# VH-VL binders against Uncharacterized protein AF_1118: the designs that were tried, part 27

Target 1, 158 residues: Uncharacterized protein AF_1118, of Archaeoglobus fulgidus (o29147)
Amino acid sequence: EDFSMDAEQLAVVLLKNTISNLEMSNKFVEILDNSGSDSVYQNLWGVIYGALAVMAVNNEVTTALLDEVSKSQELSSKVGDAINSLGENSTVVFGDVNGSKGLTLILRKESEVLQNGSYPYSDNETLSEAYARVVAEFTSRSVDFIVKLFSKIDEAWV

## First folded at step 6 (VH-VL)

Design U4 (from T2 with heavy chain D98Q S99P G100L W101Y E102G L103S L104W H105K Y106G F108M Y110V; framework fv_tislelizumab)
Fold by ESMFold2-Fast, scan of step 6:
Structure U4 (fold): chain C 158 residues (1-158), chain A 121 residues (1-121), chain B 107 residues (1-107)
Amino acid sequence: as target 1 above (158 residues)
Amino acid sequence: QVQLQESGPGLVKPSETLSLTCTVSGGSISSYYVSWIRQPPGKGLEWIGYIYYSGSTNYNPSLKSRVTISKDTSKNQVSLKLSSVTAADTAVYYCARQPLYGSWKGYMDVWGQGTTVTVSS
Amino acid sequence: DIVMTQSPDSLAVSLGERATINCKSSQSVSSYLAWYQQKPGQPPKLLINDASNRATGVPDRFSGSGYGTDFTLTISSLQAEDVAVYYCQQYYSTPLTFGQGTKLEIK
């Protein structure tokens, strides 16, 4: 909830917490609701842009996704489609924006998402089902977080 | 496939702690959130709180000082404890699944049958 | 807290006719809105999530619409088994909150 942090660093922390612990994302939305100021609005656009940069896949769709930042409330669909296009045996890499510009999701019997989270393999799931579930969970949480933030920004400015 | 089943004492005396258990079958509690919701006789629905797959909890501020939600992954159970009960806590108590892949705070897609709790001396 | 207000409190509709139930939030909830059906002695059943997405197994006569603060649940052709109390619920922020309910009866 500290806006003195570098915007890119904050976006990375928020994205990590979105898929491992949604409470931090909720606190960020509460700050948005309470502030309403121009300076906070400008800082939040930077955070959203940074989150999109880290979330984006390491390919040419990254620019297209980032270009949607202020123009489409359908951004969540485009981001989800891009991530889901990676296919089986691919990795979604969450890392340094100076490096990979993506997200790492490692799927085995136990799934690993980032360093601060894990997705347990359920007893009644096949490996293919676990893969589909983990990818869908990650995509849904990340997309919902961004859609919610865009909604709050639009609400504050209208 | 996934089913939730609440169990509890039925009758609780004022000032005691209410303890309820939600048993999950057909799926692991490690793959979604579990919420507790209550419904007093003739009234609407009130959200109590949820527990996440990580063990993280979130509580309705109106109940936060009295409520604890916990899980036992080995038994596939979620528990609700509500301390210092009064007649106002008389209600049907439900546990419900919030899908992990859905919206971040979630809707409830599978509900237990509910267990009736009466607070009376 | 976000307050959810439903209208009307009760509604009587003839078999085969359209039923419309409204839900208003005290602040924008984007599309983070669900609808539930509850019959006497039963738990609530999810009908609609994300304002307009019909849940698995729910008949196509049920539809949801709306965005922001104003939402509508529509039953295009009322059947006898649709007699129930209907609740809207926001999941935009915690605490999660429900509307007061709308009782739907046959006219």
Scores: ipSAE 0.000, ipTM 0.495, lowest interface PAE 15.3, mean pLDDT 67

Design U6 (from T2 with heavy chain D98L S99G G100H W101S E102Y L103W L104P H105T Y106K Y107D; framework fv_tislelizumab)
Fold by ESMFold2-Fast, scan of step 6:
Structure U6 (fold): chain C 158 residues (1-158), chain A 121 residues (1-121), chain B 107 residues (1-107)
Amino acid sequence: as target 1 above (158 residues)
Amino acid sequence: QVQLQESGPGLVKPSETLSLTCTVSGGSISSYYVSWIRQPPGKGLEWIGYIYYSGSTNYNPSLKSRVTISKDTSKNQVSLKLSSVTAADTAVYYCARLGHSYWPTKDFDYWGQGTTVTVSS
Amino acid sequence: DIVMTQSPDSLAVSLGERATINCKSSQSVSSYLAWYQQKPGQPPKLLINDASNRATGVPDRFSGSGYGTDFTLTISSLQAEDVAVYYCQQYYSTPLTFGQGTKLEIK
């Protein structure tokens, strides 16, 4: 279940459009794997704003997390910038994330997939189905990583 | 293994407030969402609302004006209050666990046994 | 609100035969769809999440498929213990919504 290897095999062309997200995921993993306490805190904002952008796109950001983001001008600005980098029509919404920006990003990536042409996939999968599976796997892995990141931060604060 | 157990009075008079408690064992309510779902006799499932790890809540708009969900982390309990009840609120009430708040899953992996609430005079 | 519509409302299938239940959403829910089994007098039990992922302990005769708006639950070889009402549920957005249920009976 190594998503990075699966991504290379399944969708080199399709995943060109998600390289920034994969690179962010790889950066987060690298920071966690190599972290002493100093390394974690030195890179905290870069890691966290990228993670929050992924979570916002996935429509899984909780009200509490949005509240914390909204209280930090620096973090709010960085999250906004990161989300905007993912799509020109994305809107930053604080307080209610249950809506159109997640769908807008999915539709945008689906459109890009359809434009990029063919790649290897399962015999009974369409191109859109294979891409959705790869995106879902990436999102699940990224969310799992974010959960682990917050758990590690909570441990360090105590 | 995680277990959820509902408790409450079973009979409630019209216009009064229904109060139910969900007690969780084998896991902390600080680590996941807890949701309330109801099922009227012979009917389907209706989501009522959930409470986040932070204590923030999200309610079904159809019930939002009458519903309050709260939690007591020291007792590992989640409570549901539904005001101004009518016969239409007669149902089996379930509490159920959702996955971690940051996971892209809001499916219900563990359910309580359900508690029957009848609204009658 | 996202409306979930199941078909058929009820079906009867012979033991050992394939049962197919469909679920349609009023708008795309990606793969954020779960299936539940409810036997008389019991709470619902999670069968499938993420449209096609079998929950722990669920027999392999149960399978889910679909993406976007059209989803299918398949029971490849019906057993007596499979008599139940089946519900689909979307968790793409709140309010969380369920289908009306499909009652599965043995012929």
Scores: ipSAE 0.000, ipTM 0.481, lowest interface PAE 15.8, mean pLDDT 66

Design U7 (framework fv_tislelizumab)
Fold by ESMFold2-Fast, scan of step 6:
Parts: structure tokens; sequence; C-alpha cells
Structure U7 (fold): chain C 158 residues (1-158), chain A 120 residues (1-120), chain B 107 residues (1-107)
């Protein structure tokens, strides 16, 4: 009856498949802090929308992501709905960021700005690597949040 | 334009295995979910199952013990095998695909259908 | 399994008149409901998905409505080419299930 479980299941699939291919170390834990003022569910929606926005920009869907969502008809439908929502409510702009090339991501839920960020990418990154890094940065909150996310969704995932 | 075409023997003997192939053209099976659906003469539609790019399958519980769906991505083909057939398996068999890389559960593209009769 | 029940089993409607077909699910399927049109000798054709979203190329006289357990397909002004069997299908729960079909004929 609690639709938050569905959001958490979707979040673990997206987080696992978007971030699992990126090296995350305790050296960068300061980037993952703050578990702050917002509820777990507010942070979950940031993770979901951030991951889906980057995937929509790349026009890529990983086999692992699709394989996991295929285990649930409800999750498959919700992933489709979320991507359609992002199609209307996200913007990615290429251009100058503080005198360097980069991208700016703006994510909305209806009329509200949920998250935004400007991310310069270096000469040593491909565009795909820059997007992967933006996903990691955009979806990161705290080490505790990520651990709680995986733990709670492991309980709900069947 | 995406097109689906079913093929296989029109007549199958009771207790034998029905084997059908779906060939996709104008699009790929790679990254997409492809389903099999059947329709007995004068009756409604019954979903059989799907296969995804990874090889993951999901089958209608009523048919699960008898059904195998497989794929050959290099040939852009999906195959259905249904074992231990009876007269109740007489139907037109369709393959179908959505327009989305995600499995949405509804079908934008259908093959023309192939008629299978189970008779001795 | 979710059972899909259509009503009526068949109906006859005069050209230019409104045709209404109903679909009921045994459990809530939210908005995850599609409608298909099938003419003799042809595969089903998607008309509506997500209860009310008209598929590309489908004439605007076709519309869908409903949520949860009760759904309706409406043809606002029947044309001769609309003679067919219509099926509803839920995709909110496994396994995917279809209604028994409604045969639409010209009066």
Amino acid sequence: as target 1 above (158 residues)
Amino acid sequence: QVQLQESGPGLVKPSETLSLTCTVSGGSISGYYVSWIRQPPGKGLEWIGYIYHSGSTNYNPSLKSRVTISKDTSKNQVSLKLSSVTAADTAVYYCARGDSLFYTGYFDYWGQGTTVTVSS
Amino acid sequence: DIVMTQSPDSLAVSLGERATINCKSSQSVSRYLAWYQQKPGQPPKLLINDASNRATGVPDRFSGSGYGTDFTLTISSLQAEDVAVYYCQQYGNWPLTFGQGTKLEIK
C-alpha cells in the first residue's frame, strides 16, 4: 500500500546501475555529505531523477538496469513514467562553465527545481565519462544515506 | 519501420513440441522486449511470455512448465517452443514488441500471426 | 491473476453514432490499461495506452477514460472501418491479461 517502497526499489536499481561503474572512495566522502534537512524520500527522488536525467541525455539504457527492472512489471512501468516525466522537466546545456567547457543540469518536478548543478569537464574526460561523473555527484548525498538506501531496498527487493 | 514476421509448421501432432520463429526487420531485438501472444479460433488473446536482450524471460504461469522462449540476436530472431501440445494449443501465434527499450507491457508492433493447428 | 471483463460482448451502432465499450478489472491496475482494435484476418492494433493516451496515427474519434478498475473506450462517431473486435489489456500486474473482447457491428 506504501508507494515509497516502489520509489526505493527504483532508486536502488538506478543507483546500483549508474554508480556501480564509477569508483567511489572514502577519500571523496566529503562530496557525499550532507544527510541534512530533507527526509530519506526527498533524497531518494533526487537520486532517481539525477540518474534518469543523465541516461536521457546520453540516450543510453544499460543492459543491467533493464534486466533488473524486468523482474517487476510495476517497476518497468514506473521507470517509463519517470523517463517521460524527465523528458519534459529536465534541461542539459553544453557550454562555458567558469571559462571551461562543461554541462549544466536542471531537474524539475512540475514547477519546482529539485536540483541543479554546473559541471565543468576536463580535457581528460570523454562526454560519457563526464555524464557518469555528473550522475555520481548529482545523486550523492552521504555515505550513510547510500548505505541506508541499499539496505532498505534489499529488504523490499524480491 | 519495424516489422515482425512469424514462421513455423502449421500442423503439429498432439504430445509433440511446437516450434515457432519471429524475425524482426527495420529494427533490432537487441535492447528490446519481445513477447509471444496467442489467439485460439474465435477466442480472445492470451499472453505467453517475453524475452529480453539479456536472455531474461518471463512466462505466463499457466504455460510456464511447457514454454521456452529464446533468441538469436545475430539473426534478429526470437523463438518459441511449447512442449506436450494438445488441441487446446490450436491458435494463431503472434510475436509483438513495444516501441520503448523498457518493458511497458503494451505492444506497438505485432507480426501478422501464424496459424498452428494441433491434429493427428 | 487479474481478470478483465468487457461489456457488452457485442453491440450494433448506427454510422455516425457514439459507441461505448466498458472494461472492468478484478483488482486496481491504476492507469495501466491499453485498448486494441482487431479486424478479421489481421493482428491487433494498439489504440490507447495508459487508459487515455491515444497511440500515434489513431483517429481522434477514439478516446479512453478511467482509472483503477473501471475503464471506457469511446468512438464518438462510428465509421464503417471501425467494425472490429476491441480488446482491453492490463499491464499493472503479472501476468498480462486481456478482456474477452467486444464485437462492434453496424446497425
Scores: ipSAE 0.000, ipTM 0.498, lowest interface PAE 14.4, mean pLDDT 68

Design U8 (from U7 with heavy chain G98S D99Y S100G L101E F102W Y103L T104S G105Q; framework fv_tislelizumab)
Fold by ESMFold2-Fast, scan of step 6:
Structure U8 (fold): chain C 158 residues (1-158), chain A 120 residues (1-120), chain B 107 residues (1-107)
Amino acid sequence: as target 1 above (158 residues)
Amino acid sequence: QVQLQESGPGLVKPSETLSLTCTVSGGSISGYYVSWIRQPPGKGLEWIGYIYHSGSTNYNPSLKSRVTISKDTSKNQVSLKLSSVTAADTAVYYCARSYGEWLSQYFDYWGQGTTVTVSS
Amino acid sequence: DIVMTQSPDSLAVSLGERATINCKSSQSVSRYLAWYQQKPGQPPKLLINDASNRATGVPDRFSGSGYGTDFTLTISSLQAEDVAVYYCQQYGNWPLTFGQGTKLEIK
């Protein structure tokens, strides 16, 4: 199938499909559908980053997305463009994890967010092991951010 | 503009330690991996190991017990030490760089290579 | 370790004709495959990275394709200067491994 979507629309589709594992997808969709606030959209960076990190370790979602991205060079560049539009310090790399044929999304940010991944390898780690560790560390922090964000939104919209 | 140049002794006796130096010019080694790769006469290429600008290293398991890769950032040099050499270590030794992303471990620039012969 | 197997070991092709070199990995390496050209007395030169991306300065007659375990390097119209040994290299898993090489000669 042809994914003839704007980069921003593609990012939203990835969020809906990936963040379901965090038990927050329905609430997030409601917030996106109701929000015309610039402040809400400006805070999407952490949610998008977290969803992409979760996608990197979810084999079923990763495999489905890899199948679509592999059909066109434009699909991977559109995802990259969507991430880059949110921060000039981010780089998106696509590949495999643990030898799986699923799409692996590695989000590299030359900022405070990936400081724990500054040494992605230890002397005894394979590439797949190092990547899984870095993604897991980042995903944990991103989930905390998402939980805090939704809690603030709930309080504001009592 | 970046160039890599290997240097070493040429001849090494069996059981001794081989020491090679790679000098990087035309740019900093920051943001890149520097690897050592060898090629025995008439044979293919074998990756030995790398060092990243952070000081992190990774070695081919087949050579890990004998290999040490180090760097001197002030001299823009990367060094390889290979202990307990035998005739099987006779090869051309290359240093090569790869971009600083760990999914980009292909080598965009190589040194000219230095020939090492292990013989009494 | 991932084993990289090239075929054929040697290939003779006439000037102006198409040359095709294959590379197979013992397990999936996704798109993380590079091709190198090595002429006698010279270091290897990067031709292709990420299976299909031509490196800067490499003539457009060189192209790469494939994904997963099966990869191909194609030279669409062989020139005399293309006589060399060609190597594939995977970077999907550690340790990094190379194919055994394919020697390309003029027929």
Scores: ipSAE 0.000, ipTM 0.482, lowest interface PAE 17.1, mean pLDDT 67

Design U9 (from U7 with heavy chain G98D D99T S100Y L101S Y103G T104N G105L; framework fv_tislelizumab)
Fold by ESMFold2-Fast, scan of step 6:
Structure U9 (fold): chain C 158 residues (1-158), chain A 120 residues (1-120), chain B 107 residues (1-107)
Amino acid sequence: as target 1 above (158 residues)
Amino acid sequence: QVQLQESGPGLVKPSETLSLTCTVSGGSISGYYVSWIRQPPGKGLEWIGYIYHSGSTNYNPSLKSRVTISKDTSKNQVSLKLSSVTAADTAVYYCARDTYSFGNLYFDYWGQGTTVTVSS
Amino acid sequence: DIVMTQSPDSLAVSLGERATINCKSSQSVSRYLAWYQQKPGQPPKLLINDASNRATGVPDRFSGSGYGTDFTLTISSLQAEDVAVYYCQQYGNWPLTFGQGTKLEIK
């Protein structure tokens, strides 16, 4: 794959999809590790604050969505439908693998998960509630990864 | 309410430098991307470049060798300089601003546009 | 550069009828697409951002749809004031690029 994008351009693309795109985060790390320019560092705080603003907005939207879901059964179904539209033949699910409880991010059809004895939701959750929780956890983990990434960069540049 | 207004000479001679200023009122240029976009007569829109409040700039590769965008935060102004102009640079020039932080490069605030004719 | 291609170049639609304008990108731009309306002698006006989000103050007869490479702007019931040139713009990749425009006229 070509790395013809400069660090700032890639950061813009990364920040727009940061919550759901870990591969782009890894590419950004690689580019920054290969860079040693004062001009890059001068813009680093702008990139960090931009990332935090995107995280704050996405977290606020997710919180508002979960709050509304608690008030309406119709919205619970709509949330599930929206999450299921994330991509062709792909979905994000919570399920059990080999008897271990936990959040498992599986990018495949629900029918395939069910065939292997894994379920997209736990007891006492609607499908929409399970998906909303999975999305919130995925978002949280993605945010944590980016924070750690920028902290590592900051340490190197102090 | 935020308003943008372009100003500069309407006639520029070939091979000279085109210089335009965008004045922002009712709001700050700080925290926003301000872009220059042009439209030749009867043609579509072409993005020229942006400047961010930090001074960071990015230019359309087709124009990069001839373009400089700068800002004067104290005057709330963004300036465009385009060197070595030709008849192909005849266009209406717009400045435009996004309403959101870093990464949102669509424009909900536009200036009225200023017509620049390159002619001897 | 990502090339944005609109279709048709021009169309005529009767008052009250549906108008549909298409925009295709040469590479995926995800949801990062905006639509603008431009009337003679005026700057472009934002109608839609993020492919489907209607801008503040824009009438509900305007709607956008699409993702990736294929996008559509729909005007559900054409009004006289809608006569204009419409442009799509991608902001998923550098440089920012616009479609060539679609001229909308009343039949």
Scores: ipSAE 0.000, ipTM 0.476, lowest interface PAE 16.5, mean pLDDT 66

Design V1 (from D1, 14 letters changed; framework fv_duvortuxizumab)
Fold by ESMFold2-Fast, scan of step 6:
Structure V1 (fold): chain C 158 residues (1-158), chain A 123 residues (1-123), chain B 106 residues (1-106)
Amino acid sequence: as target 1 above (158 residues)
Amino acid sequence: QVTLRESGPALVKPTQTLTLTCTFSGFSLSTSGVGVGWIRQPPGKALEWLAHIYWNSNKRYNPALKSRLTISKDTSKNQVFLTMTNMDPVDTATYYCARIGYSFLDSTYFDYWGQGTTVTVSS
Amino acid sequence: ENVLTQSPATLSVTPGEKATITCRASQSVSYMHWYQQKPGQAPRLLIYDASNRATGVPSRFSGSGSGTDHTLTISSLEAEDAATYYCQQYSNWPLTFGQGTKLEIK
């Protein structure tokens, strides 16, 4: 059975599960109920799309890593491609890029950089360990950014 | 206010193991993005990063010293520990612990430092 | 590893003059950080994320640069600025510090 879910409904579910503060999650739902050309609502959606991409990536990365652990030499490219294809509002770069030994996550809205993360990658980590850690850290930081943005939106609506 | 304080032995004999404790206040290692690191400085020399630990228990060690270093934390007690094995006179230094703060630009830097504790390695 | 080379090793400046300290990285660095250490004291964060001043840091301190070349500038030196200054990166693993620049006020 095929399921289709409205991106807005999925974002509400994501944030309710991620934000432990029930009052803030209820206020977020209240803000989302205001539709149309509301600029505050539009600004919130830019960040939420990044969080949705990371949530989708958690399942994709875990599956790819488990299925392809024996092909570790090729894993960075495959995982990177999968993440980039899912995250229109995020960019993930793995491995040694531009002379840097590390992992970089960029959350974007249009041409703006909303969050830039650099995560150390050491010789003591397997590719599966590094990617699971990066996804967890990015998710955690993206949620923190969303919570802070939510607080500013709530403040504007005083 | 944020404060950090190092504690441990002032004198260690060669081949012994050093254990240092960093006790802090004004922040929690349960906060996402936050970490605590250890940096040392031999007399008259430059700063050398040793290790750090993040809120999620991710650990990083200086590759030159990693076989000798263990970093751990007790989040409930606001403490971070560093253990260094097989001490040698060249390890004589002031040892600092420092906080890693969260930034939207997401780079690792040390925004608050302890006063340092001097460790002398001699027979 | 990304080696940070600071120049000059030692700089002597008179009060009111401008001091410029350079940090050259062997690999590109997105965000350089700078620390001040006075004799007998712990290091203090001056500049983070290339150009942001830390809490309590006077406006005469500024950071600039990108890629491999980064600079700390002190626009009007005061006697209290006599210290050793260190750059630090974590754009590349492992985290590294420069060797330091000792600033002496004549």
Scores: ipSAE 0.000, ipTM 0.491, lowest interface PAE 17.7, mean pLDDT 68

Design V10 (from V7 with heavy chain I100L D101G Y102D S103Y G104T L105F W106S E107H S108E F110M Y112V; framework fv_miptenalimab)
Fold by ESMFold2-Fast, scan of step 6:
Structure V10 (fold): chain C 158 residues (1-158), chain A 123 residues (1-123), chain B 107 residues (1-107)
Amino acid sequence: as target 1 above (158 residues)
Amino acid sequence: QVTLVESGGGVVQPGRSLRLSCAFSGFSLSTSGMGVGWIRQAPGKGLEWVAHIYWNDNKRYNPALKSRFTISRDNSKNTLYLQMNSLRAEDTAVYFCARLGDYTFSHEYMDVWGQGTTVTVSS
Amino acid sequence: DIQMTQSPSFLSASVGDRVSITCKASQGISSYVAWYQQKPGKAPKLLIYAASTLQSGVPDRFSGSGSGTDFTLTISSLQPEDFATYYCQQYNSWPYTFGQGTKLEIK
């Protein structure tokens, strides 16, 4: 297939999407940290689902681009080099993914959920337990995505 | 309850075409992060990934099959399709449809499978 | 393509035994591994994903471990219904690939 984007442009898009997902994860944690105090947030779960929708789109786009890039050794090598160069000043934290094991939370966005402000958690969970689980899953998923991104970059170098 | 049921298999001659269907229930492919796909298994052999399609109509193919196979869907019917062209004897297999577990964060394992439909390509 | 190699290809065991099946990736795949169980004439069933996460409804005698290139599926106390073929799958890189399968048979 023909790409209209060069390796540097592809690298910028891939890094931007990864950074965006990390920022959304951090924003979610910040919102939860302030949920028990005076806050201007009127629909906490609506905001969270908006962030999930952005992360889902970014993840899909990045995964599709990485797959396409991986089909060409030359392009993969160039994109890998560009991403490493652009991202060299960034610190990537692997995080603790063990806290997310066994989680079955559905991270899919529904318009009805956003309108109602409802949180799709287990009926057996307390709200505080649901908060902890969602935070752990967001953190784990964001870390997993970043790790996968850098694994693909490493594969592109040889 | 999530279910997937394949149909459309049968005996076909080499060079012909065949379209498989997978009727699913208990979820919507319009749901953000949702994906479904096809996996095949030749008699006495292991599993081979064929193709996936996602909520946003993005498609991924096994590179060895991309030129001959096309994945599509009809959301109004909750049905997934696999169009197979220029069939060869080596395409003889049981074809399973399956739902992806969590595409939203790139976890693309298959969490629920149909029972499969058999395709036999012989002259 | 990433090759997934399972060991052993055939395993004979008795009810009550602890058995382990290994899966080796030709390249690093982090924890993007799933394990499936398939009985004759049936569809595969998901047992484990993300290398070590047990699927809901799967008995806790099943466990997964490993990261990078080496992965293990363990059954702590084999039951009669566990005699089946087991497959590992990597979903880190395209095309997604499966191991050749391990047939677990009664002794």
Scores: ipSAE 0.000, ipTM 0.493, lowest interface PAE 14.6, mean pLDDT 71

Design V11 (from V7 with heavy chain I100M D101S S103E W106Y E107D Y109G; framework fv_miptenalimab)
Fold by ESMFold2-Fast, scan of step 6:
Structure V11 (fold): chain C 158 residues (1-158), chain A 123 residues (1-123), chain B 107 residues (1-107)
Amino acid sequence: as target 1 above (158 residues)
Amino acid sequence: QVTLVESGGGVVQPGRSLRLSCAFSGFSLSTSGMGVGWIRQAPGKGLEWVAHIYWNDNKRYNPALKSRFTISRDNSKNTLYLQMNSLRAEDTAVYFCARMSYEGLYDSGFDYWGQGTTVTVSS
Amino acid sequence: DIQMTQSPSFLSASVGDRVSITCKASQGISSYVAWYQQKPGKAPKLLIYAASTLQSGVPDRFSGSGSGTDFTLTISSLQPEDFATYYCQQYNSWPYTFGQGTKLEIK
């Protein structure tokens, strides 16, 4: 798959969900500036994308979810538990907001026959490990894209 | 139209400091989405990223070099600097400055490079 | 740090050949890969960015493909001026890292 396009689709959803929230915009820049290591912000945004992935399975993505995930250790734990409980042949839908079609991915072992929309993962990985890695991939690049985009918006915003 | 020209290289003894300059034209580092950085190449070796500075003054360093090297700029002179302290034999390399812009939704990669300036650290 | 591993390190070919160079990232980097050409004594030249986007002024015999961890640079019909060293680079996360290089030489 074209993960560059996938990350941009997710970034658009996050931008729509956070653009009116100046605190989140500032938080992206602050995390990036202070991380020293990328691990801190990847973990934070991994939880947010995990929540989106869980909701996307049921085609229910809302701005409220992002705010709750950022504030709630309990919700973060529940999202993690839900992701870990996913069975084989997991489907992930990103960017489906108010009926707008989003990206659909089907997680499949590299050794299995791929089909349209399949995202392969190593035969050495568990499904949960693959899911976390895919979320981290989208998270790291989408956060970077959003930070750049928000920097441009903040410059014009005055 | 876009040009970058490095200067300040030379032969220096271990433990000394050296400041490299990169004079650029055809773009402004104050333009949103713009960034410039330093990449080095030791004799017969591959490319190693050193440091990068963005239009918003955010700075990023190669962790192996962060304690000894400092990147800075002077927008009024269209000039990028690399301050190198406590130089070691392993810092011997050609140092390139290069631009990386963020047009639209994609980074351009390092799309324009200077010719490089040679730094030799020897006793 | 993300490690970029190129294969092969050396490649011998003839004018007119189709050649491919691969680059593997130690972790997912989406499509944030650039490819560079470097001739002896010269600065590197950008060929491809965003894994598959051809830089302005680069001949269309050059193409890039891949996403995630596996990337390929292809030259469809090798020309004399193409004998050079090629590098891949990830720019998904800091520090930016380059592959070790592939030297393409005349057979």
Scores: ipSAE 0.000, ipTM 0.488, lowest interface PAE 16.7, mean pLDDT 69

